VH-VL binders against Small ribosomal subunit protein uS7c (rps7). Designs and how they scored, part 24

Target 1, 178 residues: Small ribosomal subunit protein uS7c (rps7), of Euglena longa (Euglenophycean alga) (Astasia longa) (p14760)
Amino acid sequence: MSTRKLQKRKILPNDSIYNSLLVSQTINKILSKGKKNIARYIFYKSMQNIEKIKNENPLDIFKKAVDNATPSIELRTQKRKKGQISKISIKTKLERRNKIALKFIINSAKKRSEKNIIQKLQGEILDAYNNTGAAVQKKEEIEKSKSPVNNNKKFISKNKKSKNKKQKKRLKRKKNIY
Below, E stands for the ipSAE of ESMFold2; O stands for the ipSAE of OpenDDE; V2 stands for 0.75 times the mean of E and O plus 0.25 times the DockQ between their complexes.

## First folded at step 13 (VH-VL; framework fv_benmelstobart)

Design d6 (from y6 with heavy chain V50I, light chain N93S; at its last look DockQ between E and O 0.02; V2 from the best seeds 0.00; counts 0 for: pae E 15.5 > 2, placed apart)
Fold by ESMFold2, look of step 13:
Structure d6 (fold): chain C 178 residues (1-178), chain A 120 residues (1-120), chain B 107 residues (1-107)
Amino acid sequence: as target 1 above (178 residues)
Amino acid sequence: QITLKESGPTLVKPTQTLTLTCTVSGFSLSSYYVHWIRQPPGKALEWLGIIYYSGSTDYNAAFMSRLTITKDNSKNQVVLTMNNMDPVDTATYYCARDYYDFRGYGMDVWGQGTLVTVSS
Amino acid sequence: DIQMTQSPSSLSASVGDRVTITCKASQDISNYVAWYQQKPGKAPKLLIYAASSLQSGVPDRFSGSGYGTDFTFTISSLQPEDIATYFCQQYDSFPYTFGQGTKLEIK
């Protein structure tokens, strides 16, 4: 064990322009290897362009875009930490929400056809603000994957060989009739 | 430990201006939203408005002409001002935290509330 | 404004009973519904958010379901400490609106 094991991870400060944790988190996700100055320039320039297009507070536009791209249902666990949950903080829930929506917006922006990353990002933000675009489509698809209809195959018993052969034979017979 | 506490007068006369202060602890007003909600005796809760961590606000249109919400991040205070009080405004007034925005996880921490009576 | 119509207005049940309360929204609000418990003289306490997600520290006898306009809140086995008024709330759009509440009594 080294002395360094006692060091704790630093919290992420708010950005300097909007004083917003959401903006800081977004800037951190724009470039995986990149310099923060380049990521800041990309994001702030996108926001300036959005303000010119909409004549509205661009932070409010961005917050609405993120909200629209945020799926409402946790996908990893539905009821993990049932009645035993005692330590999961609201701050952790906030960071998880931001992470999902920001990934959708940034990844969808990268796939856009505009000529540079600034225009790609502003376009995706504006589409998400209008409740459209690829990020919102991914959010909607994730929400529909929790539909109760599509999960019937998960409860297969230990003796599935005989049941599966019976089901396969029935389906094959129906196919021949059609 | 996250807490909100409403303070201010418990009795006001009709036409007076109500000023209530919500003092917060355990979180930063520069990073979270605060709502004001009221509950008339025996009636449903009524949402009054929200102040964002940037200081921007949205108000319930029914109260917008009489309502102002402000904050001072350095004092950990959110202030509700409601003009031209009427006996119908008698209610328990709450402030509540939204841990990110209105679309998050509901209003997760509420103050204890303060009853304001409007009468002659 | 989105109206939240809650039923019943009051309900009397025995310890151990399954209790069900419903809310109907006047328009599609997806799953942006919260459920609160309010004991006499106290502030509302968040129990359920996003229609079905259990708030941290809330017993798992409380549950919620629904999507769109029809929402259900359930206490699977009523306990003496559950005597309270319960409210639904939509947070899809401003103004936030609340159901009128269900006053739950123990027989």
Scores: ipSAE 0.000, ipTM 0.464, lowest interface PAE 15.5, mean pLDDT 78
Fold by OpenDDE, look of step 13:
Structure d6 (fold): chain C 178 residues (1-178), chain A 120 residues (1-120), chain B 107 residues (1-107)
Amino acid sequence: as target 1 above (178 residues)
Amino acid sequence: QITLKESGPTLVKPTQTLTLTCTVSGFSLSSYYVHWIRQPPGKALEWLGIIYYSGSTDYNAAFMSRLTITKDNSKNQVVLTMNNMDPVDTATYYCARDYYDFRGYGMDVWGQGTLVTVSS
Amino acid sequence: DIQMTQSPSSLSASVGDRVTITCKASQDISNYVAWYQQKPGKAPKLLIYAASSLQSGVPDRFSGSGYGTDFTFTISSLQPEDIATYFCQQYDSFPYTFGQGTKLEIK
């Protein structure tokens, strides 16, 4: 039984500009291919733009945005007997919930239609600040799942439907060749 | 000066509802979380719940069915409502602010507290 | 719920003495521990956060240490104004929980 050495979670330092751990975590979440300077630039420029638009402390705006996107619960996938996958709601630490919120914000930002990543991030943060946008919607979806699933609605993960549709299309194509 | 002040009835009858108001000054509720904590006479502190920037809340499960926390940022007020009060709920009730930045920093400023006695 | 076991429940020491209070968590809570001072008839005052960080305006004779499950609060040189009850608190997970308190008196 490999005693997984509890890797001492390296305490991430606060960022140098806002002195915020949240900011540091966000920059790390934006980080792609190890280009930390680019991630910093993206985040700080977005914050500067937000400050100009709102004429308020951009950190406060961002904190509220994260709060608005923070779910009250975490959904975890549980593998049941016979290959059935169920989602269970668990109470998690606020820190974990905030990490999820950051994930929602960053991922939603990337899917926006603005021309560049700075504008996308800025847009998503402002929407989240106003309790709107895709990140907040994702939060709401998770929270709605707390309702006693009286209804056996098989949340068939859309991903399995797409794979099954692709497999069915492949099988139909093979049947038409013969 | 940064202040929190609890206000409300100091005497409640059994089965009645307690409503306390925390009025804050010197800071914005949009920038701080607010906790409610109580302390029975001569006993340890007990955490009741928290209200976030958005108005979302988390509660101690022991009080979930009886406790509601709301706020009005424009009025600088946080309100605690606790139903079905019992003599065991006699305590000093505190509100306290928390500056949260992904991690908690503790409750750095407290109200003076208000003693609530539940008696027939 | 995470339990915080605080010891001792009471302590008497002389002015100038080193005072040590301990708090043990029922599970690993990293450094998410705060220490409070409560004087009679007053609200708690935050002294230490993040297990070892001194709150602004708090004298440097107060200190905290620990990580994981075992935490220590120390007064390096006890002063007369330090008469109070001290509490540890965890803020790792909800519900937040407090130690039972340590009543500190001066001999």
Scores: ipSAE 0.815, ipTM 0.895, lowest interface PAE 0.7, mean pLDDT 90
ESMFold2 (binder alone), look of step 13: mean pLDDT 92; pTM 0.938

## First folded at step 14 (VH-VL; framework fv_benmelstobart)

Design e1 (from y6 with heavy chain S30T, light chain A50K; at its last look DockQ between E and O 0.44; V2 from the best seeds 0.67)
Fold by OpenDDE, look of step 14:
Structure e1 (fold): chain C 178 residues (1-178), chain A 120 residues (1-120), chain B 107 residues (1-107)
Amino acid sequence: as target 1 above (178 residues)
Amino acid sequence: QITLKESGPTLVKPTQTLTLTCTVSGFSLTSYYVHWIRQPPGKALEWLGVIYYSGSTDYNAAFMSRLTITKDNSKNQVVLTMNNMDPVDTATYYCARDYYDFRGYGMDVWGQGTLVTVSS
Amino acid sequence: DIQMTQSPSSLSASVGDRVTITCKASQDISNYVAWYQQKPGKAPKLLIYKASSLQSGVPDRFSGSGYGTDFTFTISSLQPEDIATYFCQQYDNFPYTFGQGTKLEIK
């Protein structure tokens, strides 16, 4: 059984222009078909345009936009017995929620009517900055669907314990076979 | 010079509401998160909550029902409101800034803190 | 909530000594740990962030290490001005949580 070396999570470096991890994450999210230079170009041009329009630090604008699109909770789908699907609200790390926000912004940008992807992204960021746009709407939809935060802390801990117990049992079974 | 300064009442009666104001200088509230932290005398630090760039907030669950954090970017002020104060809430209250870029970088500048005593 | 267990609670050392404080997280928090110095009657001061990065203006005798759950703060050569209480903090997730503190005294 190949002990898959826990691939050291490659630490994503900050981007070279804004020295921002957020920017690096965003560029990676924009990335399509491995064309990283294009993704960079799209993002940086969008930011330059925003800077010109707002006459403010585009990174601050973008950060606020991301905040505005960041949901307070994550909705997860749980399969219940008898094929019923329920959505549960889980409080996740801010990083995770920010990733969701980035997804909202980028996906919403792609659906905009502007002629090119730079304008689309610029438009969506500015709308989000103003607490408007499709990305923010998606956030609001998630927050409205707040089912009572079942303290499922107990379930995640049980599943980790169960997985660890199963792994320990599997390891013990393997030791008894040799 | 970068500064944060806490201001408000230093004495609060039980069941009353505490309102503290953090006035910042030398930086913009649009570029930094601001945290509220308290420290009972001789005890460890306790994180209360944070206000984001957008004005969104996150609170310690232990205080969520009693705590509200707001800000006015134009006034460079962050306001903490805590209801139903109890003697156990006696502590030095701090506001501190945090540069957040998808991750935090620690709270690099703190206010001097203000001692709030809850007593009848 | 993520618990930060700090050790020791108190420490007495001589000038020039190497001082080591440890902090253990209840879960993997990568390198999202900060170390603070708090002098009596003063606010905490950030010394180390990202477990091992020295804050600007902080003397190089201060250092940090660790990744995951186990973290170490070190003063390579204790100075008289280093008398303070030191705290570790995690900022991997809200709520931020602090260690119990280590009161450092000079013999």
Scores: ipSAE 0.813, ipTM 0.901, lowest interface PAE 0.6, mean pLDDT 90
Fold by ESMFold2, look of step 14:
Structure e1 (fold): chain C 178 residues (1-178), chain A 120 residues (1-120), chain B 107 residues (1-107)
Amino acid sequence: as target 1 above (178 residues)
Amino acid sequence: QITLKESGPTLVKPTQTLTLTCTVSGFSLTSYYVHWIRQPPGKALEWLGVIYYSGSTDYNAAFMSRLTITKDNSKNQVVLTMNNMDPVDTATYYCARDYYDFRGYGMDVWGQGTLVTVSS
Amino acid sequence: DIQMTQSPSSLSASVGDRVTITCKASQDISNYVAWYQQKPGKAPKLLIYKASSLQSGVPDRFSGSGYGTDFTFTISSLQPEDIATYFCQQYDNFPYTFGQGTKLEIK
């Protein structure tokens, strides 16, 4: 086995309004560095608008929206002979899959046609909550990469190790994604 | 008062299907994940699976061909279905909640458990 | 699957003693370790999460430490009510896995 020195991760504090790490993570992804106060305003206003529209706890709405947009697997690229590139299905930690879901929601919101970014974000969150919208569609596309024979099974692989050794042979269908 | 309670049959014959219901009170299934865990007599705990806020699931690969977890948020119920039971599946079955907010915090409240015996 | 190797399997100690139980993970799990107390016929009770954080309502004689693969659970001054089996659990990745337990008795 390869040896690896342990690396401690940075601890992001919970947001001040919902006391939620998920919210803190989301705010960090909305805008580039240096625009944190604008990102907070965008997210909190979107959540306030969602609460007015649904008359429900907006954090619960957002948590379900994130779950609906969270894939069960991750697609990764892998180099083959003669520089060919293929995609394989890799199961990863839920925390990493949640980060993918946040990216889907934010990027899909930016592409919407509403008047401003607040309306775009609230619309994408509400669509994802209802299991619709572009973010959920991106999640569904990843889910379709599962083998038809194993459509109810999870695939497990290590995604934290990077090592130069022979690839594991697992489920022959994975090698034929293209 | 926060509670989870497992209910269902205590005796199941080999090959039959087990259905257990976890009824929750004092918290919302939209605010916590729910896990199923079992403990064979005298052995370590075994994690079976989890159901998310959305109703999506992750299962232990060792059981996933036989295992289904569903929920009904309005009834405060999470249901475990396990097909093709075998005497080796004799265990106490627990449901437990997990506050998940991008990361978990351990399973902070468990049901009392229900012993399921698989025998002819 | 991540294996959790717990030691010792049983332990006898006197009231007032410091008790230490260890768990070793088969791979790096950061600090995603929980410790549970289980009395006979009862469900596990969460004592420690994220390796060192004390669960609400748990006496502060219980503590935990560790990062990566090596984790320690300590009772600073054993009380008669602490007779139980103690389990570590990793929750870094699915399937969640548990140590085999340490049965703690008063001698």
Scores: ipSAE 0.687, ipTM 0.845, lowest interface PAE 1.1, mean pLDDT 84
ESMFold2 (binder alone), look of step 14: mean pLDDT 92; pTM 0.940

Design e2 (from y6 with heavy chain S56N; at its last look DockQ between E and O 0.43; V2 from the best seeds 0.71)
Fold by OpenDDE, look of step 15:
Structure e2 (fold): chain C 178 residues (1-178), chain A 120 residues (1-120), chain B 107 residues (1-107)
Amino acid sequence: as target 1 above (178 residues)
Amino acid sequence: QITLKESGPTLVKPTQTLTLTCTVSGFSLSSYYVHWIRQPPGKALEWLGVIYYSGNTDYNAAFMSRLTITKDNSKNQVVLTMNNMDPVDTATYYCARDYYDFRGYGMDVWGQGTLVTVSS
Amino acid sequence: DIQMTQSPSSLSASVGDRVTITCKASQDISNYVAWYQQKPGKAPKLLIYAASSLQSGVPDRFSGSGYGTDFTFTISSLQPEDIATYFCQQYDNFPYTFGQGTKLEIK
């Protein structure tokens, strides 16, 4: 039994400009293909723009935006013994829920129609700050799903067919090597 | 100077509703979480709930059915409402601020607390 | 809920002594632990956050250590003004929970 050394979770340091873990986490979430400087540039420029628009501390604005997009619960997929997949609502740590909110904000920003990523991010943050936008909508969707899991809706996940095809292909490839 | 101050009735009858107000000074409610904590005489501290930047809240499940926390950022006030008070709810009630940035930093400033006695 | 088991419940020591209080969490809470000092009739005062970070304005004789489930609070040299009840707190998950407290007295 390989005692997986509990890798000491590397504590992400606060960012150097705002001295914020939120900012560091956000930059990492924006990060694509290892280009951290670009991610920083995108975020800080967005924040500068927000500051100009609101004439308030952009970090406070961003914190409120994240808070508005933070769901009260997390939906997790639970595999039941009979192969049935059910979604259960669980109350997770605030930090985890905030990470989900960040995911919502960043992903929603990317889908916006503005011309560049800075404007997209800025727009989504401001919308979220105002308790609007796609990120907040996603939050609301999750919270609405708290409806009594009527146990009876057989979500027959059609995806059983695709896994069996991949396993059959792997087995056929092994037979042809001998 | 950074201050929090609890105000409200110090005597409540059983089954009545307690309303406490936490008035803050020296900082903005938009930048801090505010927690409510109580401490029965001679006992340990008990966390009641928290209000976030947006006004969203989390409550201790033990009190969720009876407890409501609201705030007005413009007035620098956080309000705790607890229904159906019982003598067991006799305690010193505190509000405290918490700087939260994807992690907590502890409750760094507390109000002086207000003793609420529930008695007929 | 996460339980914080604090020990000892009471402690008597002499001025200048090293005092140690421990807190054990029921689950791994990383370093999300705070330590508070509460003097009689007063509100708790934050001394340590993040298990080992000293709050601003707090004397350096106070310290904290630990990660995961086991945490330690230390006063390196007990002073007369340190007479108080001390509490550990976890803030890893809601509800926040406190230890039962350690009443510290001076001999």
Scores: ipSAE 0.885, ipTM 0.940, lowest interface PAE 0.5, mean pLDDT 91
Fold by ESMFold2, look of step 14:
Structure e2 (fold): chain C 178 residues (1-178), chain A 120 residues (1-120), chain B 107 residues (1-107)
Amino acid sequence: as target 1 above (178 residues)
Amino acid sequence: QITLKESGPTLVKPTQTLTLTCTVSGFSLSSYYVHWIRQPPGKALEWLGVIYYSGNTDYNAAFMSRLTITKDNSKNQVVLTMNNMDPVDTATYYCARDYYDFRGYGMDVWGQGTLVTVSS
Amino acid sequence: DIQMTQSPSSLSASVGDRVTITCKASQDISNYVAWYQQKPGKAPKLLIYAASSLQSGVPDRFSGSGYGTDFTFTISSLQPEDIATYFCQQYDNFPYTFGQGTKLEIK
């Protein structure tokens, strides 16, 4: 086994408002490079709104939201003998799983129906804080998927079929009554 | 000022369940993770587990089948439950806080510890 | 699990001496190392975190260095009150793990 080269990693500075590495990491994930001022404004305004709504420390709220959205395992692609590819559940370090949670929160926020991204982000954070919402649902899907039959595409297709089946059952139930 | 204190029985019989309470003061459980660590007499420290802001936990795999950590933020209490105690579990048990913010920063304040002896 | 191998297991030195203790991690843990002092019958006291950051209220004769897998703890001028066992600890990944300790004595 080869000796791995050890490199000193660059440490992202804490944000200037909350003095928090978590906040810095979150801001970096909101928008592309070069747009940090916009990303900071979005995040800090969301946090201010959360504080007004909850009358609690918004950093504590955000930390709990991230914990609720953090999966207990990570799914990683594994190449097996004969070149076949599969997914294996792995217990990665908490920092890595927290990055997954941040991605879930930000991507889920973008898909919400609120008027603007600030309201979308604050809504997703508050839902995750209450252990609900789309980010937490994605985390729960990963934890269910650690079964031996785990397949991301099969899981998505099964959910789509289940939704369509419920719609058909509802329509048939209406016809039977009449 | 900032204090953690472990409390509970000091003598437990084999097969019994140990319950220890860590009572914190001077800081909020919403702002710090709490870890449980033990030290068998004359031996190195062993990490048992941690409880997060959410109340979710991670456990050392060596103990996870027997461990439960819970908390009540309003009571400033973190509770360790360890089932099926054995004489090899005789140790001083500590709770300690950790400011976790995308990474840890060391366990900066520990309780004084409580010696738990497992013997018939 | 990440193993922390600490050297030496014991050390004897005179007041005023420079004391060095090392830890080697079984894998890259960046700078996620803490050093603790533990006196008999007492809880560990945090001295150093992030490999080199001095904890508040700790005398500056204590220092740490290292990155990746190899870490060093130094007492620049040993004092009589420094008699203790010293531990390294990694906090890169769970389970957190500790070195076996170095008992420090004064000649």
Scores: ipSAE 0.762, ipTM 0.881, lowest interface PAE 0.7, mean pLDDT 86
ESMFold2 (binder alone), look of step 14: mean pLDDT 91; pTM 0.935
OpenDDE, look of step 14: ipSAE 0.882; ipTM 0.937
ESMFold2, look of step 15: ipSAE 0.718; ipTM 0.862
ESMFold2 (binder alone), look of step 15: mean pLDDT 92; pTM 0.939

Design e3 (from y6 with heavy chain S56R; at its last look DockQ between E and O 0.45; V2 from the best seeds 0.72)
Fold by ESMFold2, look of step 14:
Structure e3 (fold): chain C 178 residues (1-178), chain A 120 residues (1-120), chain B 107 residues (1-107)
Amino acid sequence: as target 1 above (178 residues)
Amino acid sequence: QITLKESGPTLVKPTQTLTLTCTVSGFSLSSYYVHWIRQPPGKALEWLGVIYYSGRTDYNAAFMSRLTITKDNSKNQVVLTMNNMDPVDTATYYCARDYYDFRGYGMDVWGQGTLVTVSS
Amino acid sequence: DIQMTQSPSSLSASVGDRVTITCKASQDISNYVAWYQQKPGKAPKLLIYAASSLQSGVPDRFSGSGYGTDFTFTISSLQPEDIATYFCQQYDNFPYTFGQGTKLEIK
């Protein structure tokens, strides 16, 4: 039984200040590729401000915020032939759940009314830390919406047919966080 | 330096509730997940559940209906409660820490374990 | 749930031998595999995480490899103190699951 070798996922190095993969993943999601210095400034300044407000380790605060925004189930949209949309709840890997939480926090921060993106991000992180705010609301909405699909056979076949495309959507709109 | 220690009753009658306390030292419950794992005599390890930084939990579905994990960061304690014990639940129970930072890194420090015997 | 199938169940080898143990996952778990050593009456000890990363304080005769579904654990030169049960564990998703173990004895 020869099979094509699975594509190895590219590793993101830990950030230089907190030595944290979570932080690196967050910075990578804040802005489009090529704006990484600005994304670092935004994130680290938000964390410094959080530390001053809470007088606690800001990485611990951020980890709790991410926990509160992490869904147990990811909703996936499956379009039917006549334009009807059926939402299906499926089990997701732990890494994907964390990526969703980061997306909720960043996207929710962008929609806030504070004066600049640094204050928006720090506000959303502090709200999620307190188990409140728009990112946590999005997580709760996912957990309330149930469409159980527990066919292990379909899941296994899907993963083995399209290794690269199953980690990532076929076509994604470039995310603008700013 | 870094330790976890399981404590609680070692003998439980069928139908009783087991309560085990994991006391941690040398690290913060704000920086690590804690898992509960058991090992029946001569058998493979079974994962029971985990408690997150936030106090949220995930449980093994096989035990979910009778299992509760809680923690108190100020006391450095993680508590396992398991209802309706049965002789098949006889096992050594462990708590273990997991440095979880976007993903896990293996469970790097385990408690010594406590044998819980369920017998009439 | 992700099943971890470990082989062999038991193994006998001489001091100085190269020892190889394998695990197969029921689905792609990338490199989210850990290997543990457990001596009788003791808690498991983490040896390897991320399929191939050596835990701090673990001798470098222990190594691991693999990605996806097939994983290998190797002791390059068996020592007398390596008598133990060895098992793999996936941490790609909850519930965390373990191989049944390989009992290693010295001839």
Scores: ipSAE 0.753, ipTM 0.879, lowest interface PAE 0.8, mean pLDDT 84
Fold by OpenDDE, look of step 14:
Structure e3 (fold): chain C 178 residues (1-178), chain A 120 residues (1-120), chain B 107 residues (1-107)
Amino acid sequence: as target 1 above (178 residues)
Amino acid sequence: QITLKESGPTLVKPTQTLTLTCTVSGFSLSSYYVHWIRQPPGKALEWLGVIYYSGRTDYNAAFMSRLTITKDNSKNQVVLTMNNMDPVDTATYYCARDYYDFRGYGMDVWGQGTLVTVSS
Amino acid sequence: DIQMTQSPSSLSASVGDRVTITCKASQDISNYVAWYQQKPGKAPKLLIYAASSLQSGVPDRFSGSGYGTDFTFTISSLQPEDIATYFCQQYDNFPYTFGQGTKLEIK
């Protein structure tokens, strides 16, 4: 049984133009069918346009936009007994919530009516910057659905411990077979 | 030169509201988070809250009911307001910047801090 | 909240000594740890971020290591100017939390 070397999660490098992890993550999110150069082109052109329009640092504008679209909580679906699905609100780390915001921005941009993807992305970023647009609306929807934050931190830690225990037991069982 | 400077009253009576202003220089509030931290005399540091690029805030739950952080980017000021002060709130209060780019880099520049004493 | 348990609370060492401070997190926080130096009557100064990255302008005698829950701060050769209280901090999640501090004195 090939001990799949836990592939060290390749740390995503900052982008070369803005020296930003956010930008790198965004480009990866825009990425379709492995065409990274196109994704870069789309993002950087959008940013250039934004810079021209606002006469401000486009990275700051984008950061603010992402911030505005970042939900304060994450909704997770819990399957209850008898097939009932409940949504619970969990306070996750800011980085996770920011990734959700990026997803909102990119997905909302794609649904816009502008003629090309650059204009769509530009439009959505600017709307989000102004605390408007579909991405921000999605954030607001999540925040309105605030079910009582069950401090179920205990459950996530137990599941990690259980997974680690199961993995340790699996590893021990594998050692006893040889 | 990059600086943060806390200003406000150094003496507050119990039940009164504390208002502190953090004035920044050498950088834009649009590019940095600003944190408020306090330290009681001889004790550990306590994180109070943060204000984001957009002006959104996150607070320590212990203070959420009585703490408000706001900012004016054009004035380069961040304001902390804390209601219902108690002698236990006597501490040196700091503001500090944090460059956040979907990852934290720590609080790299701090104000000198201002000692606030709550006493009748 | 994530607890940061720092040890020791106080330490006395000689000039040139290797000094080690540890911080244990109550949960896995990856490498989201910072170390600060605070001299008497002064604000904290960032020394290490991302558990092991040296802040710009900080001497290379300072170092950090660790990942997950256990973190270590090291001064390879203690200097007289290093007299201070040192704090670890997690920034994995809000609220940010600090260790209790380690007061470092020179013998």
Scores: ipSAE 0.877, ipTM 0.932, lowest interface PAE 0.5, mean pLDDT 91
ESMFold2 (binder alone), look of step 14: mean pLDDT 92; pTM 0.940
ESMFold2, look of step 15: ipSAE 0.734; ipTM 0.872
ESMFold2 (binder alone), look of step 15: mean pLDDT 91; pTM 0.938
OpenDDE, look of step 15: ipSAE 0.874; ipTM 0.932

